# VH-VL binders against NAD kinase (nadK), part 6

Target 1, 268 residues: NAD kinase (nadK), of Syntrophomonas wolfei subsp. wolfei (q0aze0)
Amino acid sequence: MKIILVNNRFKENTEKKAQEIAGQLSALNVEVIIDNGLDEPYAGTVDFIMVLGGDGTMLRAARRYGQRAIPVLGVNMGTVGFLSNIEINELAEYLPLILREEYSLEARMMLEVAVFQQQSLLTRVFCLNELLLRSNSPRMLSFALEISGQKLEPYRGDGLIVSTTTGSTAYSLSAGGPIADPQLDAFIVTPVASHIINKRPLVVSPEREISLHLLEEREAIIGIDGQIKMDFGAENRVLIKRAPHPLLMVNLKAKPFFTSIDRSLQRQ

## First folded at step 2 (VH-VL)

Design c40 (from b11 with light chain S53K; framework fv_bermekimab)
Fold by ESMFold2-Fast, scan of step 2:
Structure c40 (fold): chain C 268 residues (1-268), chain A 123 residues (1-123), chain B 107 residues (1-107)
Amino acid sequence: as target 1 above (268 residues)
Amino acid sequence: QVQLVESGGGVVQPGRSLRLSCTASGFTFSSYGVHWVRQAPGKGLEWVAAISYDGSNKYYAESVKGRFTISRDNSKNILFLQMDSLRLEDTAVYYCAKDTLWFGESPYGMDVWGQGTLVTFSS
Amino acid sequence: DIQMTQSPSSVSASVGDRVTITCRASQGISSWLAWYQQKPGKAPKLLIYAASKLQSGVPSRFSGSGSGSDFTLTISSLQPEDFATYYCQQANSFPLTFGGGTKVEHK
């Protein structure tokens, strides 16, 4: 069995814990590759991916490895979040199940984001939560949104979020988007501070293609999962569609999504 | 400088053919959809045809459908309009025009225009 | 086909006047309307796109408004170089169609 351990090198506690876990796995005849995020993704074949950290580390792992159809387990290191399945102090209990492949998988849709300069592809990235288009200055944006070739009324405001259902509880929620069951496949399109009073979030089929471009010269950025940022100008366009493969998340114990989000929303 | 220059206009007889050309310079021609628009003497503008950036999609006004063929050569930065079975009502100045934005399936408008080339008929 | 109707067909105005030109689409075209200026013997020049967005280099006295089926081009204070014919054009769907034009003439 070969396992990738994904951690954050700049979190000293997490780096030391990764080394400790790698030693334990090696003692059980498991080959371990450590990915601390600084190098290119491991190019070889692996059987399992274990993510040590919070939601941010899971988002990076999903972007790097999510399209390979390999089981990915989130192990929480004490941070609050939605993307981990077990806590670090539970790992010893569940490790035998991992090694015997005694777990279920939950598929989570991902976005494929292609950024163009006119007709030239600049980059293609995958993400688990969302793409954000946002103004990079105090000036609001004017931009065009096309859904499956249908040109919608121009958007005017600070930006737009195109989210997966997994991303419905991330930035889209803060911008007024709906909470979606992560088992559903859908795009959620949420305006950011629209100047048009009746612009509402849209929930659309994941079979649709979404295109964005600026209608006038502005400085803007596109953000991917809150971690990758790219400049976006009037000669750029972005095409968003469902990624070819979902992220396969390991389910070792029931994750109470609805009760967790309900608790979060009823904060005092 | 961004420029479009039409050529190929002239005097024709009804039923004959004529090929118009439009040469682009100063921008990446292969990145933009382009249009043909005509204007009869003393009359308004009439959209004639358009072709997407890669040549995969072509569109025509009903009045010219089946008689005119739009094409492009991205290696030479040139747009063509092949006009067959010409009629007196085809008399016009023919302009080529660049779409304001990329289009594959959807147009947006026309920001750069050529000077026009006249197509007229002998008596 | 989407038919575009402009009114008036001509308007007589003096320098400094506010000039308003209207354009009506036979079907809803959202905001996908452009306005062009054409001077005698010259090619058209794009003024406004997406109903209200001013093309780069066009003076701020030009403005566009409207959505759906009814649109307006306004020249807030007419200048000598603004005497020309103005056209609207829908970009919602093929075939593209132009309005009949509005000639802005000296009074």
Scores: ipSAE 0.434, ipTM 0.766, lowest interface PAE 3.5, mean pLDDT 90
Fold by OpenDDE, second read of step 3:
Structure c40 (fold): chain C 268 residues (1-268), chain A 123 residues (1-123), chain B 107 residues (1-107)
Amino acid sequence: as target 1 above (268 residues)
Amino acid sequence: QVQLVESGGGVVQPGRSLRLSCTASGFTFSSYGVHWVRQAPGKGLEWVAAISYDGSNKYYAESVKGRFTISRDNSKNILFLQMDSLRLEDTAVYYCAKDTLWFGESPYGMDVWGQGTLVTFSS
Amino acid sequence: DIQMTQSPSSVSASVGDRVTITCRASQGISSWLAWYQQKPGKAPKLLIYAASKLQSGVPSRFSGSGSGSDFTLTISSLQPEDFATYYCQQANSFPLTFGGGTKVEHK
């Protein structure tokens, strides 16, 4: 068995724990790769990914490995979030199950985000939570939203979020988006401070494609999962699709989503 | 093959300007912060400047603040160092280097270096 | 600014020797330290990052240790190709700073 340990490079405790866990796993004849984000994603075949940290670390792991259909376990290390399944102090208890592959998987839809300049692809990423388009100034943006080729009325506002259902409890929620069942595959398109007061979020079929581009010569920013940022201008286009593969989240411990929403949201 | 190639060095007079370039290939340039590091003849390494992967953040050594400007063109995989008001103490081989960290903002290390370009002054 | 004090400035050694180089930071830098090797007329080469992580392709005879303010680079068995100048560099905060270097020479 080969396992990738993903930790937060900015949190020494996660690094230390990763080393410790790596030692333990090695003693059990498990091959371990530690990924703290310094290098490009490990390209070799692996059987399991263990994420040590909070939601941010999980998002990074998802972007790096989510397209590879590898089981991903979130191990919380004292933070509050939605994406961890067990606590670090529970790892020893569940480790035998992991090694025996005695766990269930929950498929979470991811976004495929492609950013273009003219006809040239600048970057393509898979992300678990959302794509954000926002103004890089205090002024509103004017941009075009297309869904499956259907052009909506020009949008004016601070920005727009295209989120997965997983991401519905992230920035989309803060922007007034609905909370979505994580077992549902859908896009959530949430306006950010629209000039139209009653502009409502859209729930869109994952079979559709969403495209965005600016209608003016202004500078904007594309944000991915709140961690990747890139400039976005009039010459750029973004195309959003359902990722070809979902993130396979390991479920070792039952976490009732709906009964825990209030608690989780209050802690954010 | 992952590589960085510096250019633009040469002999210059004090007070003049010079623009260095660094061309990247073999890796996703836009995903990494990049640095300029210089080395005076027979001396040690001195960090000069850094720019984040998206160009949103720039950092400078105190010795070059206000005189040097780091920039990048991710569409062309090029890093620049605009050097103004050059001084004799700026004499050095200038290296461009890739930050080790993938999509990171912390300078963990520099894992790819160019061959360097020499900047000297006419006496 | 964080000052990096590297010692010794030079060391004479023979092939097969154990070589140890130390680097001290003027303040705590956690594990954010890198080690480089530089040969004459060549660009530096990254050996170690995050104090103890071996860069890909670097021989296992190189190792790094330490945290906080005191760090060590060790070459367990010096090879002919290891005669070079070595530098530490703190990666904790800007401005980035290098040690003064250690030249490993033939005895």
Scores: ipSAE 0.006, ipTM 0.502, lowest interface PAE 11.4, mean pLDDT 91

Design c41 (from b11 with light chain S53N; framework fv_bermekimab)
Fold by OpenDDE, second read of step 3:
Structure c41 (fold): chain C 268 residues (1-268), chain A 123 residues (1-123), chain B 107 residues (1-107)
Amino acid sequence: as target 1 above (268 residues)
Amino acid sequence: QVQLVESGGGVVQPGRSLRLSCTASGFTFSSYGVHWVRQAPGKGLEWVAAISYDGSNKYYAESVKGRFTISRDNSKNILFLQMDSLRLEDTAVYYCAKDTLWFGESPYGMDVWGQGTLVTFSS
Amino acid sequence: DIQMTQSPSSVSASVGDRVTITCRASQGISSWLAWYQQKPGKAPKLLIYAASNLQSGVPSRFSGSGSGSDFTLTISSLQPEDFATYYCQQANSFPLTFGGGTKVEHK
């Protein structure tokens, strides 16, 4: 068995723990690769990904490895979040199950985000939570939103979020989006401070495609999962689709999402 | 600088054919839908035809359908309007114009216009 | 086809005046309306697109409003260079159609 331990290089506690766990796994004849985000993602075959840290680390892991259909376990290290399955102090208890591959998987839809300049593809990324388009100034943006070729009313506001159902409890929520069942595949399109007072979020079929571009020459920013930032201008277009592969999240311990949602949200 | 330049206009006899050209420069021609719009002397604007960025879709006003053909050569940045079976009512300045939006079939507007080419008829 | 009714056909105004031009569509066209300015012997110039978006380089004294079927172009303070003919155009569906135009003349 080969396992990738994903941690945050900027959090020393996660680094130390990763080394410790790596030692333990090695003692059990498990090959371990530590990914603290400094280097390129490991390109070889692996059987399991263990994410040590909070939601941010999980999001990074998802972007780096999500397309490879590898089981990903979130191990919380004292932070509040939605993407961890077990606590670090529970790892010893569940480690035998991991090694025996006695766990269930939950498929979480990811976004495929493609940014173009005219006909040229600038970048493509898969992300677990959301894409954000926002103004880079105190002024509102004017931009066009298209859903499967259907042109919506021109949008004016601070920005727009296109989120997965997983991301519904992230920035989309703060912007007034609905909380979505993470087992549901859908896009959530949430306006950020729209000039239309009653502008409502859209729940969109994952079979559709979403396109965004600016209607005026103004500088904007694309944000991905709150970690990637990209300048966005009038000559750019964003195309959002369902990623071809979901993130396979490991479920070792049942987590009642809806019964615990209030508690989780109150702690954030 | 973004510009469109029409050519091919002139004096023609009814029933004859004429081919207008519009040369684009300063922008990625192949990324935009383009239009022909005409204006009879002392009259308002009349949309004539449109062609999508890749030439896959063509649209015509009822007044010219079956007589006019819009086409484009993206490799040369040229828009064409083949006008057959010309009528006196086709007398106008013919403008070419580009869509504001790229890779779209429903323009918000036409943000760049040529200076036009005049088509008139011999009496 | 969508008919665009523009009003008035002409308006006499003085420099500094507020000028309002209206355009009505025969059916709903959402916000897919553009406004153009045309001076004699010149090509039309795009002023407003998508009902209320000011085209780059156009003075802020120009503004557009409306949605559905009724639209308005407003010149807050008419300048000497604004005497021209203005056209609305629906961009909702083909065939594209223009209003009849409004000539803004010196009073």
Scores: ipSAE 0.000, ipTM 0.521, lowest interface PAE 12.0, mean pLDDT 91
Fold by ESMFold2-Fast, scan of step 2:
Structure c41 (fold): chain C 268 residues (1-268), chain A 123 residues (1-123), chain B 107 residues (1-107)
Amino acid sequence: as target 1 above (268 residues)
Amino acid sequence: QVQLVESGGGVVQPGRSLRLSCTASGFTFSSYGVHWVRQAPGKGLEWVAAISYDGSNKYYAESVKGRFTISRDNSKNILFLQMDSLRLEDTAVYYCAKDTLWFGESPYGMDVWGQGTLVTFSS
Amino acid sequence: DIQMTQSPSSVSASVGDRVTITCRASQGISSWLAWYQQKPGKAPKLLIYAASNLQSGVPSRFSGSGSGSDFTLTISSLQPEDFATYYCQQANSFPLTFGGGTKVEHK
């Protein structure tokens, strides 16, 4: 059995804990690869991915490894989040179940984002939460949204979010998008400070292709899961579709989504 | 340089067939949807047909449906218009034109045009 | 099919004049309208797309406005090279349709 431990090097406690867990797993004849985010993703075959940290660390792990159809377990390190399943102090209790593969998997859709400069592919990335298009200046954007080749009325405002259902509780929620059951597959398209009255969030089939491009030259940026940022101009275009593979999230312990989000909203 | 060049026009008899070609150079032809637009002598522009960048979708004006067939060969950078059952009303200069947006299924405008090829009928 | 109606059919103007051309769609086409310039014996040239966006290399004296069904092309100060026929074209849905054209000619 080979396991990748994904952690955040900039959190000292997380790095120390990753080394400690690696030692424990090694004693049980498990081969461990530690990914602290500084190097390229591990290219070899692995059986399981354990993410030590908060939601940000899980987003990075999903981007790096989510398309490999490998079970991914989120282990919370004391930061409140939605993408972890167990707490770090519970790991020892659940480790025998992990090693015997006695757990269920929950599939979470991901986005495939292709960014073009003119007709050339600039980059292709995968993400778990969302793509954000936003103005990088006080001036509002004018841009076109296409859904499966169908042009919508031009958007005028600060930007747009194209989100997975998992991402419905992230930036899309802050911009007025709906809360979605993460077990549903759908794109959620949420405008950011639209200047057109009643531009509503859209819930769209995950089989559709979405594209974005600017209609006027403006200073704009695209953001992916809040972790990748790229300049976006009139010569650029983004194509978004459902990623080939969902992220396979490990369920060792019941974590009720609806009561968790309800409690989170109550605290505001 | 980016250009489109039409050929294949000429004098034709009513009821006959003619095939127009449009050769592309200076851009990645396989990335763009392309159109045929015609203009009768002294008249306005009339859109005739379009084909998507990969050839999977074809569109026609009602006046030519069932008589004209649009096709493309991306390996040779050539667009075709097969015109069957030609009528006097088909007399026009035929232009080929490129969509502005790459990999688009929906046009925004046509930014590159050929010089046109004349299709006319003998008196 | 969406019918596009241009007015006027022709306009007589002098260099330096402000010229306004209108285009009306028979149904709503959002902002999906392009404007073209055509000189005698030449292919059309794209001036404006998505109702108000200038094509690269087109002088700033050209501007477009409108949405829904009513659109306007404006030339703020006519130059000698601007005497031509202008066409609107809806890009909302297939089949694509052009307006009848507006000829801008010498007074």
Scores: ipSAE 0.371, ipTM 0.746, lowest interface PAE 4.2, mean pLDDT 90

Design c42 (from b11 with light chain S53Y; framework fv_bermekimab)
Fold by ESMFold2-Fast, scan of step 2:
Structure c42 (fold): chain C 268 residues (1-268), chain A 123 residues (1-123), chain B 107 residues (1-107)
Amino acid sequence: as target 1 above (268 residues)
Amino acid sequence: QVQLVESGGGVVQPGRSLRLSCTASGFTFSSYGVHWVRQAPGKGLEWVAAISYDGSNKYYAESVKGRFTISRDNSKNILFLQMDSLRLEDTAVYYCAKDTLWFGESPYGMDVWGQGTLVTFSS
Amino acid sequence: DIQMTQSPSSVSASVGDRVTITCRASQGISSWLAWYQQKPGKAPKLLIYAASYLQSGVPSRFSGSGSGSDFTLTISSLQPEDFATYYCQQANSFPLTFGGGTKVEHK
């Protein structure tokens, strides 16, 4: 059995904790690879991915490994979040179940984002939550949105979010998007501070292709899961579609989505 | 320089076939949808057909449906229009034109045009 | 099919004049309209796309406005090189359709 331990090197003591866990797993004849985010993703075959940290660490793990159809377990290191399943102090209790493969999997859709510059592919990335197009200056953007060949009225405002259902509680929520059941596969398209009153969030089939481009030259940025930022200008175009594979999230412990979000919304 | 050059026009007899070609240079041909637009002598512009950047989608004006076939060869940067069962009303200068939007799923306008190739009929 | 009606069919104007050309769609096309200029014996040249956005290299005296079904191309101060035929073209749906053209001629 080979396991990748994904940790956040910048979080206090996480690398030392990852080494301790790796030692415990090695004593159980498990081969361990540690991914602290500084190097390229491990290129070999693995059986399981354990993410040590909060939602941000899980988002990074999903971008690096989510398309490999490998079980991914979120282990919380003391932060509040939606993407972890067990706490670090529970790991020893659940480890025998992990090693015997006695757990269920929850599939979460991902986005495939292709950014073009002029005529050529500049980058292709995957993400779990969303793509954000936003202005990087005081001026509003004018941009075109195309959904599977259908051109919508031009948008004018601060930007647009294209989100998965998992991402419905992230930036899309802050911009006025709906809360979606993460078991559903759908794109949620949420305008950011639109100047046009008739622009509403859209919920569309995950089989559709979404394209964005600027109608006039502006200083803009594409953001991926709040962690990757890329300049975006009138010579750029982004194409968004459903990623080939969902992220396979390990469920060892009941963590009901609806009661969790309801509790979060009641906080003052 | 960004350029489209049409060829293959000429004098034909009604009911015959003709194949037009359009050669692209100076841009990445495989990234753009391309169109055929015609103009009869002294008349206005009439859109004829279009093909998506990868060749997966093809569109035709009602007047040419079933008679004309649009195709492309992205390895050679060539657009084709196969014209079968030609009629006198097909007399026109035929232009090829490029979409403004690369990898576009639908057109926004056509920013680069060829010089045109004339299709006429003999008595 | 979406029918595009241009008016006038021709207009006589002098250098320095404001020229206005109107285009009407038989159904709503949002902002998805382009304007072209064509000089005798030449291929068309794109002036405006998405109803109001100037194509690169087009002089600022050209402007477009409108949405839905009614659109206008304006030349604020006609120059000698602007005597030509102008066409609108809807880009909302296939088949694409052009207006009948407006010829801008010397008085």
Scores: ipSAE 0.040, ipTM 0.621, lowest interface PAE 7.2, mean pLDDT 89

Design c43 (from b11 with light chain A91Y; framework fv_bermekimab)
Fold by ESMFold2-Fast, scan of step 2:
Structure c43 (fold): chain C 268 residues (1-268), chain A 123 residues (1-123), chain B 107 residues (1-107)
Amino acid sequence: as target 1 above (268 residues)
Amino acid sequence: QVQLVESGGGVVQPGRSLRLSCTASGFTFSSYGVHWVRQAPGKGLEWVAAISYDGSNKYYAESVKGRFTISRDNSKNILFLQMDSLRLEDTAVYYCAKDTLWFGESPYGMDVWGQGTLVTFSS
Amino acid sequence: DIQMTQSPSSVSASVGDRVTITCRASQGISSWLAWYQQKPGKAPKLLIYAASSLQSGVPSRFSGSGSGSDFTLTISSLQPEDFATYYCQQYNSFPLTFGGGTKVEHK
């Protein structure tokens, strides 16, 4: 058995905890690869991915490894989040189940984002939550949205979010998007500070292709999962589709999504 | 340099066939939908046909449907228009034109045009 | 088919004049309209796309406006190189259709 431990080296005590867990797994004849984010993703075959940290660390793990169809477990190390399944102090209790593969998997759709610079593919990335297009200046954007070859009326405003259902509780929620059951596959398209009062979020089939480009020369950025940022100008275009593989999230412990989000919203 | 160059025009007799070619250079041909647009002497522009970036979707004006066939070879950066059963009313300069970048079905305007190739008929 | 009606068919103008060309679609095309300039013996050149977006390298004296079915191309101060024929073109749906053209000629 080979396991990747993904940790965030910038969070308190995570490196030390990762080493302790690696030592315990090694004692059980498990080969451990530690990914602290500094090097290229591990290129070899692995059986399981354990993410030590919060939602941000899980988003990074999903971008690096989510397309490999490998079980991924989120282990929370302090800050309660939506993408972790167990707490670090519960790991010893659940480790035997992990090693015996006694758990269920929940498939979470991911986005494939291709960004073009003029004629050339600039980058292709995968993400779990969303792509955000936003203005990088006081001036609003004018941009075109196309869904499976259907041109929508031009958008005017600060930007647009294209989100997975998992991402419905992230930036899309802040921009007025709906809360979606993460077991549902769909794109959620949410305007950001639209100057058109009645531009509403759209819920779109995950089989559709979504493209975006600017209609006027403006300063804008593309944000991916709130972690990757890149400049976006009139010479750029982005194409978004459902990623070939979903992220396979490990369920060891019942985590009731709807009551969790309801409590979170009432406290804010 | 971003460029489209048409060839294959000439003098033809009614009822015959002619194949036009358009060679692309200076951009990634396979990423763009491309069009054929014609202009009869002294007349306006008339859209003729289009093909999607991957060749899977083809569109035709009613006046040429069933007689003309659009195709492309992305490995050689060439667009074709096979013209069968040619008529006197097909007399025109034929332009190929690149759409702006799109991977869906919808066009966004034609930003690069060739110089045109003339198709005309002997008496 | 969406019919594009362009008016006028010709306009006589002098350098420095403001020139306005109108294009009307037979049905709603949102903002999916382009404007082209064609000089004698040459291929068309894209001026404006999405009804009002100026193509790179096109002088700021050219502007487009309108949405739905009524569109306008304006040349704020005509220059000698602007004597040409201008075409609108809808790209809302196939088949694509052009207006009949407006020839801007010397007064």
Scores: ipSAE 0.006, ipTM 0.480, lowest interface PAE 12.1, mean pLDDT 87

